# VHH binders against Probable cyclic pyranopterin monophosphate synthase (moaC): the designs that were tried, part 10

Target 1, 244 residues: Probable cyclic pyranopterin monophosphate synthase (moaC), of Pyrobaculum aerophilum (q8zyf8)
Amino acid sequence: MIVDISKKPDVFRYARASANADVKKCNTAVAAKAATVASRYLPFLHPLPLSATAWCKDGKFYVEGIAHWQTGVEMDVLFGVLVGLLGSGAVKIENLRVEIKQKQTTPPIIENVNTSEAPITREGDLVASAYGRMKVVNLDIVKNPVEKGHPIYAAQTAAALNAKRLCELLGGPCPSVQHFKIEIITSDSVEVRTFIKARDITPAPEALFSAGVALLTIWDMIKKYEKDENGQYPYTYISELHLD

## First folded at step 24 (VHH)

Design o4 (from n5 with G54S)
Fold by ESMFold2, last read:
Structure o4 (fold): chain B 244 residues (1-244), chain A 118 residues (1-118)
Amino acid sequence: as target 1 above (244 residues)
Amino acid sequence: EVQLVESGGGLVQPGGSLTLSCAASGFTFSEHDLAWYRQAPGKKRELVAAIYSSGWTLYMDSVKGRFTISRDNAKNSVYLQMNSLRAEDTAVYYCARDSPYDEYFDSWGQGTLVTVSS
């Protein structure tokens, strides 16, 4: 269920997110675009008119965004980092987190967008699995319904629906998904494992994407309780996301 | 100016009961979500229970079945009924209100001490 924001005021909103990944060339165009359409993929995000910029520096990939709107932009930029890294060919992502968020007037930022298409591979049945771990303050909340719904069930559904949809964001051919499995475990962190079987095209990026979407969906649903008194996330981040 | 004033803390025996109250002022109470947090010495402040403007309630596993959060919009007050108290419930309890701008709790009271001891 989508939270009613009709009475919230428009305020300038800014966030910057980052992750560590070993990529040869960062796809900033895909990242910036993905951030602007994140609400199509994270089921509880409200749409907003986001301006986004992305860059790489010293083994880290960054996305920042600004909007004059009723909702914050941190989940949109986190999604942008995830998709940008996948579009850059990343197979291992670490420390996907919100660097900072704020609510005030900020300087406008505008960047031109670049897009690339991936080559197609024709093979028989192909499999991929991915693992992700997210550190959270409130593991108990993850295991129980919140006002928005049940975080685990929502994440399983969002991951399953998105397993076929990464290609909408990256362009190029989509794997013909034959089988999808997801397991979410709440031990001392939130852990997710996805498995995808597809025909002709490796589903490795889709396995990573589905795991990332699951974790971001959980994060979005519990974020009210993960922020400190200054609205920051000192303890909440995706520590690992990689292929098995 | 937003103000949240907790009361009702004190010394209680294990197995006993206590009711905490939080009187709120300086904002439209009925439109906000309220929560109780607690902090034991040397520990991080932790959520205990929350109650939304819609009336939806949420409890941490450690207090489910023992604590009850409630609100009275006519009195601008939120309450925490604490039953079957245990030594690990000893903490300073804080009332918190959510931000009008973002999803988190940004306004806090001064706290009220609850000590559970034989």
Scores: ipSAE 0.298, ipTM 0.767, lowest interface PAE 4.4, mean pLDDT 87
Fold by ESMFold2 at other seeds, last read:
Structure o4 (fold): chain B 244 residues (1-244), chain A 118 residues (1-118)
Amino acid sequence: as target 1 above (244 residues)
Amino acid sequence: EVQLVESGGGLVQPGGSLTLSCAASGFTFSEHDLAWYRQAPGKKRELVAAIYSSGWTLYMDSVKGRFTISRDNAKNSVYLQMNSLRAEDTAVYYCARDSPYDEYFDSWGQGTLVTVSS
C-alpha cells in the first residue's frame, strides 16, 4: 500500500543523493526531470511537487530536491541519480546513496555543470543482464511482508513494468522487450540479477534500470527501519549496479 | 514533551518469560507506530518488533514465535511479551515511536535491561 499521509503537515523537505560512475558527459536534464516524476515509476512513492537540480563533479553524479510537502524526497532524488547516470551512458554505478536529508527552508545552491539533453546512443547485444547489490540493516524485513506489502514481490513486479518504461525518461527509440527475468537473493545483502532480451535495440540500459528499480522499490518499502534516529541512512545504499 | 518509559526488565533463566511495558505520554498515542529495539553490549541497536497504528505487527526472524508485541491505546502503552528466552536475548530493550513527519523512529526511551543467564 501507499502509506496514508492525509493527516501529516506540510514541511520543507530536502535531500541530496549521489553515486560514483565514470561517464564522459553528464545528462543532468534527464536526472532532474526523472526525480520530479519518480512517483510514476516507483510504485509506493507519494506524488509531490518536487524541484530538483543535478550536477556531476569529480566522478560523482548528484541530484538534490526540495518540496514543501507531507513526505520526504530522498527516494525521488535517488531515482533521479539512477536515471541520470543511465542517460549519461553509465554501465557501472557504485555507491548510490542518500547523502543527507533535512527539514529546512532552502537547500544550498551550487553551480551546476553544463546541462545536456541529447538522447542516449545504444550499443551492445540484443540480450543483456545486470547485477545490483544493496546494503541494508534489516534483511529479515526484506524477506517478509510489511504493512506496505512484500518487498521482494513488489520489486519483481516494479522491475518488470519498468523494464519497458526507461525510454519514456530518456527519449529515443525504445527496445521491444521479448523476455525479462529477475532474481532477487538475500544473503548478507540484497542482490538482484536481471536478464532481458529485445528485438531490435540493445536493452542494456533497461537491464540496469530494472535492477536499480527493484532495489529502490525494496528500499522504499523498508525505509522506516533503515533510517537511524536522525532520519539518515548511514548503512543503506546500493553499493554496485553494473552490466554483466 | 514526548516521553517513553520502559519497565519490566530483569534477570531470568533460559527458557523463562518476561513482559516489558512502555508507558507513553506527550503525543497522540493511537496515531503512531511503536517498536521495540534492543542493544547488546558492544553491538549496534537492532529492531525486535514493531506494531503499527493500524494494528499490523512485524517481528525479526530471531524472535518470531517467541515474542509478541501488543498495544493498549486506552493506557498509552506498548508491551513486549518475551517467552522461551535465550542467552542471546540479553540486551537493553528500548521502546520507540515513529516521527510525525517522516517514516523512521525518532523518539526513544531510556531502556530496560534484560539478562538471560543460568
Scores: ipSAE 0.601, ipTM 0.852, lowest interface PAE 2.1, mean pLDDT 90

